VH-VL binders against q869s5r1519to1633. Designs and how they scored, part 34

Target 1, 115 residues: q869s5r1519to1633
Amino acid sequence: YILVAEDNDINIKVVVRQLEKLGYTAIVGINGLKALEIIGSFPICLILLDCQMPQMDGFTCSTILRQIEPTGQRIPIIAMTANDSKDRCFEVGMDDYLSKPVRVDRLQKTLSDWI
Key: E = the ipSAE of ESMFold2; O = the ipSAE of OpenDDE; V2 = 0.75 times the mean of E and O plus 0.25 times the DockQ between their complexes.

## First folded at step 11 (VH-VL; framework fv_recibokibart)

Design y2 (at its last look DockQ between E and O 0.80; V2 from the best seeds 0.70)
Fold by ESMFold2, look of step 11:
Structure y2 (fold): chain C 115 residues (1-115), chain A 120 residues (1-120), chain B 108 residues (1-108)
Amino acid sequence: as target 1 above (115 residues)
Amino acid sequence: QVQLVQSGAEVKKPGASVKVSCKASGYTFSDYYMHWAKQAPGQGLEWIGEINPKSGDTKYNQKFQGRVTMTRDTSISTAYMELSRLRSDDTAVYYCARESFRWLPYFDYWGQGTLVTVSS
Amino acid sequence: QIVLTQSPGTLSLSPGERATLSCRASQSVDSSYLHWYQQKPGQAPRLWIYGASSRATGIPDRFSGSGSGTDFTLTISRLEPEDFATYYCQQYGKYPFTFGQGTKLEIK
């Protein structure tokens, strides 16, 4: 499963269609807190994490996940971000980034690098 | 080559129903949402709704909720829009349009339009 | 719903002139989801500009789009005879999706 943490229903619709076309199964969390619940309940191999979300943003979610993850069980976290926040993404333990709006060819390349 | 071909013009009386078809070719039909739009004579465009051809799930503009039904038949790559309890102000050209998902969601291909005339 | 108001309703110009078409939204629209379509009488709309500023395939560089927030503009630097048509802006950022009422660009 690829976890998509995103609160915007248009962005969710597009990214899920892109993942399906590329042969991946997505599960959606509508904020950082729901994303953390899903990670505990499902076998997630990679996280697409929007940096800007209500209740718990992606930066906070990444920080928490890196703090609590079991040794040797690091899940790749790929930021979905505006270009101006790339440095912050790496600071909080995200592994790579995709500029929004996400392009399917960039998504394919990024997923191939981390899966 | 992507192509959307709609059914022919229809003349209806008030209170009747009409079902417009949109046959897709040149792409994998189930991968792309299909939308429908209305254009009354001399007027602009109005979004009616969308259907996910893979699941059959729909979302309608509330203005049309209760009178519109969108369906599809994936075996023949065809989407349908049925509008019931027709009124004279339903006289319009109805378009189907395909939604892109490769980057930005926009309507990249449109059917030729179907004129529906409602007159007493 | 997000209302898109286009101005002017009709723009009468001659070939060779510069055209400026306005689209104003009732609330902020992400420019990635603001699109322009061209329509000629008896024809389906055609995607013209997407993401506020990107030209669709085959659209001449005399067409440019700009804007953000609530204020968007389509500019034609030097009108050609084939450019006389109706132009619609459209937002895809929030359900229900909406179109502007159109600007008819006609020969003076």
Scores: ipSAE 0.575, ipTM 0.852, lowest interface PAE 1.8, mean pLDDT 90
Fold by OpenDDE, look of step 11:
Structure y2 (fold): chain C 115 residues (1-115), chain A 120 residues (1-120), chain B 108 residues (1-108)
Amino acid sequence: as target 1 above (115 residues)
Amino acid sequence: QVQLVQSGAEVKKPGASVKVSCKASGYTFSDYYMHWAKQAPGQGLEWIGEINPKSGDTKYNQKFQGRVTMTRDTSISTAYMELSRLRSDDTAVYYCARESFRWLPYFDYWGQGTLVTVSS
Amino acid sequence: QIVLTQSPGTLSLSPGERATLSCRASQSVDSSYLHWYQQKPGQAPRLWIYGASSRATGIPDRFSGSGSGTDFTLTISRLEPEDFATYYCQQYGKYPFTFGQGTKLEIK
C-alpha cells in the first residue's frame, strides 16, 4: 500500500492511476491530517506527500511523521512538488521528491529506489 | 495502432433509451480511462463522463446525472454509454475518447462518433 | 464549473498569414491541464496542443501554445490550407471537464 496525500482530484486521479499500473494499491488522504490517520490504519510502505494541502500541508505532516516514527520503522516520504521547495522538503525529513504533474517513468524509478 | 470504433447511428423517440458502444483495440483496454463527449449539431463539445475500465467506477457530469450510465465489457474491450429518457436536445454526435496515461491527462484518441437523433 | 471562452468565434484568414486564437478561463487553470483540439467537419476532434504549450505527436512546429492562469493562446505562425478547422480549448484541471465553444478558422 502506498499512501497518497493530495487534495486535488485530478492529481489524485493521475497518481492513483499510475500506481495501479505499477502494481500498487493507493490509499488517499486529502490532507496531512488525514494522512496521519491513515498511516496508523494501513500497512504503508511509502508515502507520496503533496507539499501544499489545506488544513495541514506536507511539510507539517512530514515533520510530525518523523517525530512519531517508531525506531527502525522508517517509511520513505516522497514529496510531490511544483519544483519550488525541494530544499525545504529534505529539511522536514522527506527522502526524495517528484515534480508535479507526476510522470509515470519518474514515479516508477522513485518507487524502485525506495521500496 | 490504437483504434476506437463506435456503433452506428441511432434514431430514437423521446422517452426512449440509447446505448452506444465503443470498441477499443491496439492497447490494454483496462489501463485507460474512457470518456464520452456530446456534440450537438453545429455546437461545441460537452463532457459527459468517464469510466475506469478496470474497476468500473464512473464519474458523470451532473448535467447528465441520473440519465447516463457508463459500463464496460473488458472481455471484448468495449465501453458503453447509455442515455435514457431521451429528449430532442439529446440529438448529437457522441464520442468516446481515451484518456492518456503516462503523463498529462488528455484525450489522445477518439472514436469516429455516433449520431443519435431524437425525434417524434 | 470552469467556463472557457474562446475568441474570436470565427477567424477568417488567408494561407500564409498568422493566426492567434485565445482561450480565457473563468478561473485559474494549471497550464498542465489546458489542451487544444482540432476538428474538421465530419471528423472527430484530434489532440493538437497539450499542457498549454506542448505539440501533440505529428503536429507541425508552426503551431505553438502559450499562456497561464486564465489566459491561453494558440498561435499558427504561417497558415497552411490544411490548418483551416475549428479549434477547441479544454481544461482537465477540474471536474466537470469543459471545452471552449471553439474558434472556427476559415479561409478568407
Scores: ipSAE 0.765, ipTM 0.917, lowest interface PAE 0.7, mean pLDDT 95
ESMFold2 (binder alone), look of step 11: mean pLDDT 94; pTM 0.948

Design y3 (at its last look DockQ between E and O 0.82; V2 from the best seeds 0.70)
Fold by ESMFold2, look of step 11:
Structure y3 (fold): chain C 115 residues (1-115), chain A 120 residues (1-120), chain B 108 residues (1-108)
Amino acid sequence: as target 1 above (115 residues)
Amino acid sequence: QVQLVQSGAEVKKPGASVKVSCKASGYTFSDYYMHWAKQAPGQGLEWIGEINPKSGDTKYNQKFQGRVTMTRDTSISTAYMELSRLRSDDTAVYYCARESFQWLPYFDYWGQGTLVTVSS
Amino acid sequence: QIVLTQSPGTLSLSPGERATLSCRASQSVDSSYLHWYQQKPGQAPRLWIYGASSRATGIPDRFSGSGSGTDFTLTISRLEPEDFATYYCQQYGKYPFTFGQGTKLEIK
């Protein structure tokens, strides 16, 4: 499963469709808290994490995940971000980034690099 | 090359139903959402709704909810829009349009349009 | 939902002139989801500008789009005879998806 942490209905529609085309199954969390719940409940191999979400944003979610993850169980976290947030993404333990709006060719390459 | 070919013009009486077809070719039909839009004579475009051809899931503009049904037959790459309880203000050209997903979602290919005339 | 108001309703200009078409949204629209279509009589709409500023394949560089938030503009730097048509803005940022009422660009 690929976890998509995103709150915007249109962004969810777009990225889930792209993942399906690439042969992946997505599970959606609408904020950082829901994303953390899903990680505990489903076999997640990679996280696409929007940096800006209500209730718990992606930066906070990534920080918490890196603090609580078991040794040797590091799940790749790929930021979905607008321009200007790249440096902060890596500071909070995200592994890579995709600029929004996400392009399917860039998504494909990023997934192949990390899965 | 991508093509969307719609069924021919129809004349209906008030209270009847019409079912417009949209046959797709030149791409994998199930990979792309199909949308329908209405254009009344001399007027602009109005979004009616969408269907995911893979699952059959639909979403309709509330203005048409209860009167519109969108379906598809993936074996012949064809989408359908049925509008029931027709009234005179349903007279319009109806378009199908494919949604791109490669980057940004926009309507990249359109059918030629189907004129539906509702006349007593 | 989001109402797109285009102005002017009709724009009468001559070939060689600069055209500026406005699209104003009733609430903010992510520019990535703001698109423009051209339509000529008897034809289906055609994608023209997507993501507020990107030209669709084959669209001449005299067409440019700009804007963000609630205010978007389509500019044609030097009108050619084939440019006279109706232009619609469209938002894909929030259901239900909506179109502006159109700006008819006609030859003076």
Scores: ipSAE 0.522, ipTM 0.839, lowest interface PAE 1.9, mean pLDDT 90
Fold by OpenDDE, look of step 11:
Structure y3 (fold): chain C 115 residues (1-115), chain A 120 residues (1-120), chain B 108 residues (1-108)
Amino acid sequence: as target 1 above (115 residues)
Amino acid sequence: QVQLVQSGAEVKKPGASVKVSCKASGYTFSDYYMHWAKQAPGQGLEWIGEINPKSGDTKYNQKFQGRVTMTRDTSISTAYMELSRLRSDDTAVYYCARESFQWLPYFDYWGQGTLVTVSS
Amino acid sequence: QIVLTQSPGTLSLSPGERATLSCRASQSVDSSYLHWYQQKPGQAPRLWIYGASSRATGIPDRFSGSGSGTDFTLTISRLEPEDFATYYCQQYGKYPFTFGQGTKLEIK
């Protein structure tokens, strides 16, 4: 299972169908708060986290996730963003970066690198 | 090669229903969303709705909500659009169109269109 | 819904001339989700430009797309006889997906 935190319906549709094509099941959270609620409820092996979301953005969500994660149970967090903010993503504990709109070949490589 | 082949022209009376088919070939039918569009004579294009062939989930333009039903038969790679309670302004060419998959979503392949004429 | 307004409604030009088609959105549209289609009489629309500026497969380089936000443009540098058709812009950024009313490019 891959957690997809994204608030835009079109972006969700694109990423979800790409993940399904690659053999994964997506669990969708429409913001950072929902993403946190999903963690622990499903066996998540990787998180695709949009940097910009209402109520709780990806940066805040990533920071919280890194604070509450049990020792030895680190889940890869991949940032999704339309702008160039790679440095900030890494500062809050994200492991890698995908530019939006997400390309399936880039997604596939990222999944291969981290899972 | 990707092909979308639609059913033939229809003539209906007001109040009746019409069901148009769109048979896909040349690709994995269940992997791509299918859309439908309306084009009245001499007019532009109007989006009707979409269907996920894998799950059967649909989303419709509110303008057609309550009168349109989109379905699919994965065993024969065919999508269907049914429009009920037909009226004269439903007279149009209806197109099915495939949504691209790999990157950006757009309508990369279209059916040849189906003319539906509604008249008393 | 997002309304796309194309201008002009009809454009009359001769082969060899430059054509500029405009598409204006009622609200901002991500350029990744703004597309152009060509349609000739009696035929289905055909994808022409996607993501505001990328030519679809087989589309000649005399066609180019540009723009962002609410203003988008399709340009034909030197018109060929086969280019005379109706062009539609379309947004895929927000439901419901919508098309412009079209610009008919006709031969003078």
Scores: ipSAE 0.794, ipTM 0.925, lowest interface PAE 0.7, mean pLDDT 96
ESMFold2 (binder alone), look of step 11: mean pLDDT 94; pTM 0.949

Design y4 (at its last look DockQ between E and O 0.74; V2 from the best seeds 0.00; counts 0 for: pae E 2.1 > 2)
Fold by OpenDDE, look of step 11:
Structure y4 (fold): chain C 115 residues (1-115), chain A 120 residues (1-120), chain B 108 residues (1-108)
Amino acid sequence: as target 1 above (115 residues)
Amino acid sequence: QVQLVQSGAEVKKPGASVKVSCKASGYTFSDYYMHWAKQAPGQGLEWIGEINPKSGDTKYNQKFQGRVTMTRDTSISTAYMELSRLRSDDTAVYYCARESFEWMPYFDYWGQGTLVTVSS
Amino acid sequence: QIVLTQSPGTLSLSPGERATLSCRASQSVDSSYLHWYQQKPGQAPRLWIYGASSRATGIPDRFSGSGSGTDFTLTISRLEPEDFATYYCQQYGKYPFTFGQGTKLEIK
């Protein structure tokens, strides 16, 4: 299972189809708060986290996730963003970066690198 | 090669229903959303709705809500659009179109269109 | 819904001339979700430009797309006889998906 935190319906639709094509099942959270609620409820092996979301953005969500994660149970967090803010993503504990709109070949490589 | 082949022209009376088919080939039918568009004679394009062939979930333009029904038969890679309570302004060419998802979503392949004429 | 307004409605030009087609959105559209389609009489639309500025497969380099926010443009540097058709812009960023009313490029 891959957690997808994204608020845009079109982006959700596309990424979910891409993940399904690659053999994964997506669990969708429409913001950072929802993403946090999903953690622990499903066996998540990787998180695709949009940097910009209402109520709670990806940066805040990533920071919280890194604070509450049990020792030795680090889940890869991949940033999704339309702007060039890679440095900020890494500062809050994200492991890698995908530019939006997400390309399926780039997604596949990222999943291969981290799962 | 990807192909979308639609059913033939239809002539209907007001109040009747029409069901147009769109048979897909050259790709995995269930992996791609299918859309439908309307084009009245000499006019532009209008989005009607979409269907997820895998789940059967649909989303319609509110303008057609209550009169349009989109379905699919995955066993024969065919999508259907049914429009009920037909009126004269439903006279148009109807297109099915595939939605890409490898990168940006757009309509990458189109059917040849189906003319539906509604007249007394 | 997002309304796309194209201008001009009809553009009459000769082969060899430059064509500029405009598409204006009633609200901001992500450039990744703004596309152009070409349609000739009796034929289905065909994807022409995607993501505001990327040419679809097989599209000549005399075609180019540009723009962001609410203003988008399709440009044909030197018109060829086969370029005369109707061009539609389309937004895929918000439901319901919508098209412009089209610009008919006709031969003078």
Scores: ipSAE 0.868, ipTM 0.944, lowest interface PAE 0.6, mean pLDDT 96
Fold by ESMFold2, look of step 11:
Order: structure tokens, then sequence, then C-alpha cells
Structure y4 (fold): chain C 115 residues (1-115), chain A 120 residues (1-120), chain B 108 residues (1-108)
């Protein structure tokens, strides 16, 4: 499963469609709190994490994930972010980033690098 | 060459149903959402709904909910829109339109339109 | 739903003139999801501008789009005879997707 943490219905539709085209199955968390719950309930191999979400933003979510992750089980976290957030993504333990608007060829390459 | 070819004009009485087809060619049909829109004579465009051809999942404009059914047959690359319990204000040209596959989706290809006339 | 209101309803101009078409949304729309279509009588709409400001393939550079939030504009710097048509703005950012009522650009 690839976890998509995103609150915008149209962005969810687009990224899920692109993941399905590339052969992946997505599960969606509509905010950072929901994303954390899903990680505990499903076998997640990679997280696409929107940096701006209600309740808990992606930066806070990434920080918590790195604190609670099981020993030896680091899940790749790929930020979906505006261009001005790149440096902070890496500071909070994200592994890579995708600048919005996300292009399908960039998504494919990023997934191939981390899965 | 992407092409969307719709079925021909229809004349119906109030209370009847109409089913409009949209045959796609020149691309992988199941990869692209299909949308339907209404344009009454001399009026603007109104979104009716969408279908994901891969799953068959639909979303409808609430205005049409309960009267519209969108389906597809992937074996012949064809989408359908059925509108039931027709009334005179359903007289319009109905278009199918393909959603682009990229981020920032838009309707990149349109069918030629199907005129549906509802009259006693 | 998000209502898109276009103004003017009809714009009468001559070839060579500058045209400015307005689209106002009832609530904020992400510019990435604001699009413009051209339609001529008896034809289907055609994508013209996407993401508020990007021209579709083959669209001349005399067409430019701008705007954000609730206010969007389509500008034609120098009208050609083929530019006279009806233009619709459309938002894809929130269900149900909606179109403006159109601006008819007609030759004076």
Amino acid sequence: as target 1 above (115 residues)
Amino acid sequence: QVQLVQSGAEVKKPGASVKVSCKASGYTFSDYYMHWAKQAPGQGLEWIGEINPKSGDTKYNQKFQGRVTMTRDTSISTAYMELSRLRSDDTAVYYCARESFEWMPYFDYWGQGTLVTVSS
Amino acid sequence: QIVLTQSPGTLSLSPGERATLSCRASQSVDSSYLHWYQQKPGQAPRLWIYGASSRATGIPDRFSGSGSGTDFTLTISRLEPEDFATYYCQQYGKYPFTFGQGTKLEIK
C-alpha cells in the first residue's frame, strides 16, 4: 500500500489515478492524524505526504512518524509541497519531495527510487 | 488521433428516457475519466457528472442525481449517459468530454454533441 | 457549488482591438483548476487556457490569462477575425464542476 495523506478531493483523485496507472494500490488519509492511524493499521511501504493539511500538517506528521517508527522499519516519506518548503522537508525526516503540481513522470521516478 | 463520436439526435416525449453513447478511439479508454455536460439552446454549459471507466465509479451533479446513470463498456471503448423521466427543460445538446491525465486536469477532447429534444 | 460569473455578457469589438473578459468566482478557486474554453456556434467547446494562465497547444500568444482567488481575466491583445466566439471559464477545483455563463465576443 502507498499511503496518500492529502485533504483535497481533486488532488486525491489525480494522485490515486496516477498510482493505479503505475501499478500501485493507494490508501488515503485526509489529514495527518488520519495518516498516523492508517500506518498502524495497514502495511504501508511508502508515504506521499502533503505538507499543508488541517488538524496536523505534514511537517508535524513526519516528525511524529520518525519518533514512533519501529526499529529497522523506516518508511520512505515523500513530501508533496510548494517549492518554498524544500529545506524543512528534509529537517523533519522526509526522504524526498515532489513539487506541486506533481507530474506523472516525476512521480514514477520518485517511486522507483524509493521502492 | 483522439476522437469521441456520439450517437445521433433523439426526440423523446416527457416521461421517457434517453441513452446517449460516446465512442472513444485513439487512446487507452480506461485510463481517462469521461465527463458529460448539458448545453440548453442559447445557454451555457452545465456539468452533469463523471465516470471512471476502469472501475465504473461515478459522481453526479446533485441537480441530476436520481435521474442520471452513467455506464461504460470497456470492450468497445464506449461511455453512456442515460437520463430518465425527461421533461421539457431537458432539451439540450449533451456532450461527452475526456479528462486529461495530468495534474491540473481539464477537458481536452469533446464529442460533437447529441441533441435531445423533449416535446409532446 | 462555486458560481462563476462572467462579464460582460456580450463584448462587441473590431479586429485589432484589445479584449478583456472577466470571470468572478463566488468563493476562492485555486488557479491550477481555473480553465477557459472557446466555443463557436455548432461546435463543441475547445480548451483554450488552463491553470488560469497556460495556453493550450496551438493557442496564439495574443491570448493571455491571469488572476487568482475570485478574480480571473482572459485578455486578447489584438483581436483577429477567428477570435470572435463565446468564451467560458470553468472551475475543476470543487465538485460539482461549474462553468461561467459565457462572454460572447462579437465583431462590431
Scores: ipSAE 0.482, ipTM 0.806, lowest interface PAE 2.1, mean pLDDT 89
ESMFold2 (binder alone), look of step 11: mean pLDDT 93; pTM 0.946

Design y5 (at its last look DockQ between E and O 0.72; V2 from the best seeds 0.67)
Fold by ESMFold2, look of step 11:
Structure y5 (fold): chain C 115 residues (1-115), chain A 120 residues (1-120), chain B 108 residues (1-108)
Amino acid sequence: as target 1 above (115 residues)
Amino acid sequence: QVQLVQSGAEVKKPGASVKVSCKASGYTFSDYYMHWAKQAPGQGLEWIGEINPKSGDTKYNQKFQGRVTMTRDTSISTAYMELSRLRSDDTAVYYCARESFEWLPYFDYWGQGTLVTVSS
Amino acid sequence: QIVLTQSPGTLSLSPGERATLSCRASQSVHSSYLHWYQQKPGQAPRLWIYGASSRATGIPDRFSGSGSGTDFTLTISRLEPEDFATYYCQQYGKYPFTFGQGTKLEIK
């Protein structure tokens, strides 16, 4: 499963279709709090994490995940960002980034690198 | 080559229903959302709704909610739009349009349109 | 819903002139989700500009799009006879998706 943490309905629609085209199953969390809940309930192999979400943004979500993750079970966190904030993403423990709106060819390459 | 071919023109009485078909070719039908739009004579375009051909899930413009039903048959790569309880202001050309998703979602291919005339 | 208001309704120009078509949204639309379509009489719409500024495949470089937020523009730098048509802006940023009412470009 790939967790898509994203609050925008249109962005969710696009990314989920791209993932399905590439052969992956997506689970959607509409904010950072929902994303954390899903990680506890489903076997997530990679997280696409929007940096800006209501209630809990992606930077906070990533920080928490890195604090609570079991040793030896690091889930790749790929930032989805409109602001090109690469340095902040890596500071909070994200592993890579994708500019929004996400292109399917860029998504495929990134997933290949981390899965 | 991507192609969307719609069913022929229809003349209907008020209160009837019409079902327009849109046959797709040249791509994997189930991978792309299909949309429907209305264009009344001399008017602009109005979005009616969408269907995910893989799941069958639909979302409709609230203006048409309760009167529109979108379906598909993936075995023949065909989408359908049915509009019920027709009234005179439903007279229009109805288009199907495919949604791209490789980068930005836009309507990249359109059917030729189906004229539906509602007259007494 | 997001209302797109195009101006002018009809634009009459001569070949070789520059055309400027305006699209104003009632709410902010991310430029990635603002698109332009061309429609000639008796034909289906055709994708022309996507993401506010990117030309669709095969669209001449005399066409350019720009804008962000609530104000978007389609410009034709040097008008050719084949450019007569109605142009629609369309937003894909929020359900229900909406189109502008169109600008009919007429060549004198």
Scores: ipSAE 0.588, ipTM 0.848, lowest interface PAE 1.6, mean pLDDT 90
Fold by OpenDDE, look of step 11:
Structure y5 (fold): chain C 115 residues (1-115), chain A 120 residues (1-120), chain B 108 residues (1-108)
Amino acid sequence: as target 1 above (115 residues)
Amino acid sequence: QVQLVQSGAEVKKPGASVKVSCKASGYTFSDYYMHWAKQAPGQGLEWIGEINPKSGDTKYNQKFQGRVTMTRDTSISTAYMELSRLRSDDTAVYYCARESFEWLPYFDYWGQGTLVTVSS
Amino acid sequence: QIVLTQSPGTLSLSPGERATLSCRASQSVHSSYLHWYQQKPGQAPRLWIYGASSRATGIPDRFSGSGSGTDFTLTISRLEPEDFATYYCQQYGKYPFTFGQGTKLEIK
């Protein structure tokens, strides 16, 4: 299972169908808070995290995730961003990033690198 | 080659219903969203809605909400659009269109269109 | 909904001339979700430009697309007789998906 934190319906649609094409099952959270709830409910192997979301953005979500994750159970967090703010992504504990809209070839490579 | 073949022209009375079919070939039907568009005579294009052939999930333009129903039969790779309570301004050519799946979503293949005429 | 306004409504030109078609959105649209379609009388629309600037398969290089935000442009460097048609822009960035009203490129 891959957690997709994204609030935009189109972006969700695109990423979900790409993940399914690649053989993964997507679990969607519409914001950072929902993403945190999902982490406790599903066996997530990787998180695609939009940097900008209402209620709780990706940066805050990532920070919290890194604080609460058990020792030795680090889940890769991949930032999804529309701009070039990769430095901030790494500062809050994200492992990699994808530019939006997400390309399936880039997504495939990223999944291969981290899973 | 990808092909979308639609059913023939329809003539209907106001208040009636029409069901247009779109038969797909040349690709895996269930893997691609199918969309429908309306084009009134001499006018532009209007998006009606979409269907996920795999799940059957639909999303409609609110303008048509309550009068349009999109369905599919995966066994024969066919999508359907039914429009009820027809009125004169429903007279138009209706198109089915496949949504691309590679990367960006756009309408890469279109049916030939189906003329629906609503008149007393 | 996002309203796409195309201009001009009709463009009358001769073969060999340069054509510039505009599409303006009522709100920002990511360039990846702005597309152009060509339609000739009695035919279905055909994908022409996708992602604001990418030509669809088989589209001649005399066609180009550009733009971002709310302003997009389709350019034909040197018109050929077969280029005279109606062109529609379309946004896929937000439901409901919408089209411009079209620009009819006709022969002068």
Scores: ipSAE 0.724, ipTM 0.906, lowest interface PAE 0.8, mean pLDDT 95
ESMFold2 (binder alone), look of step 11: mean pLDDT 94; pTM 0.948

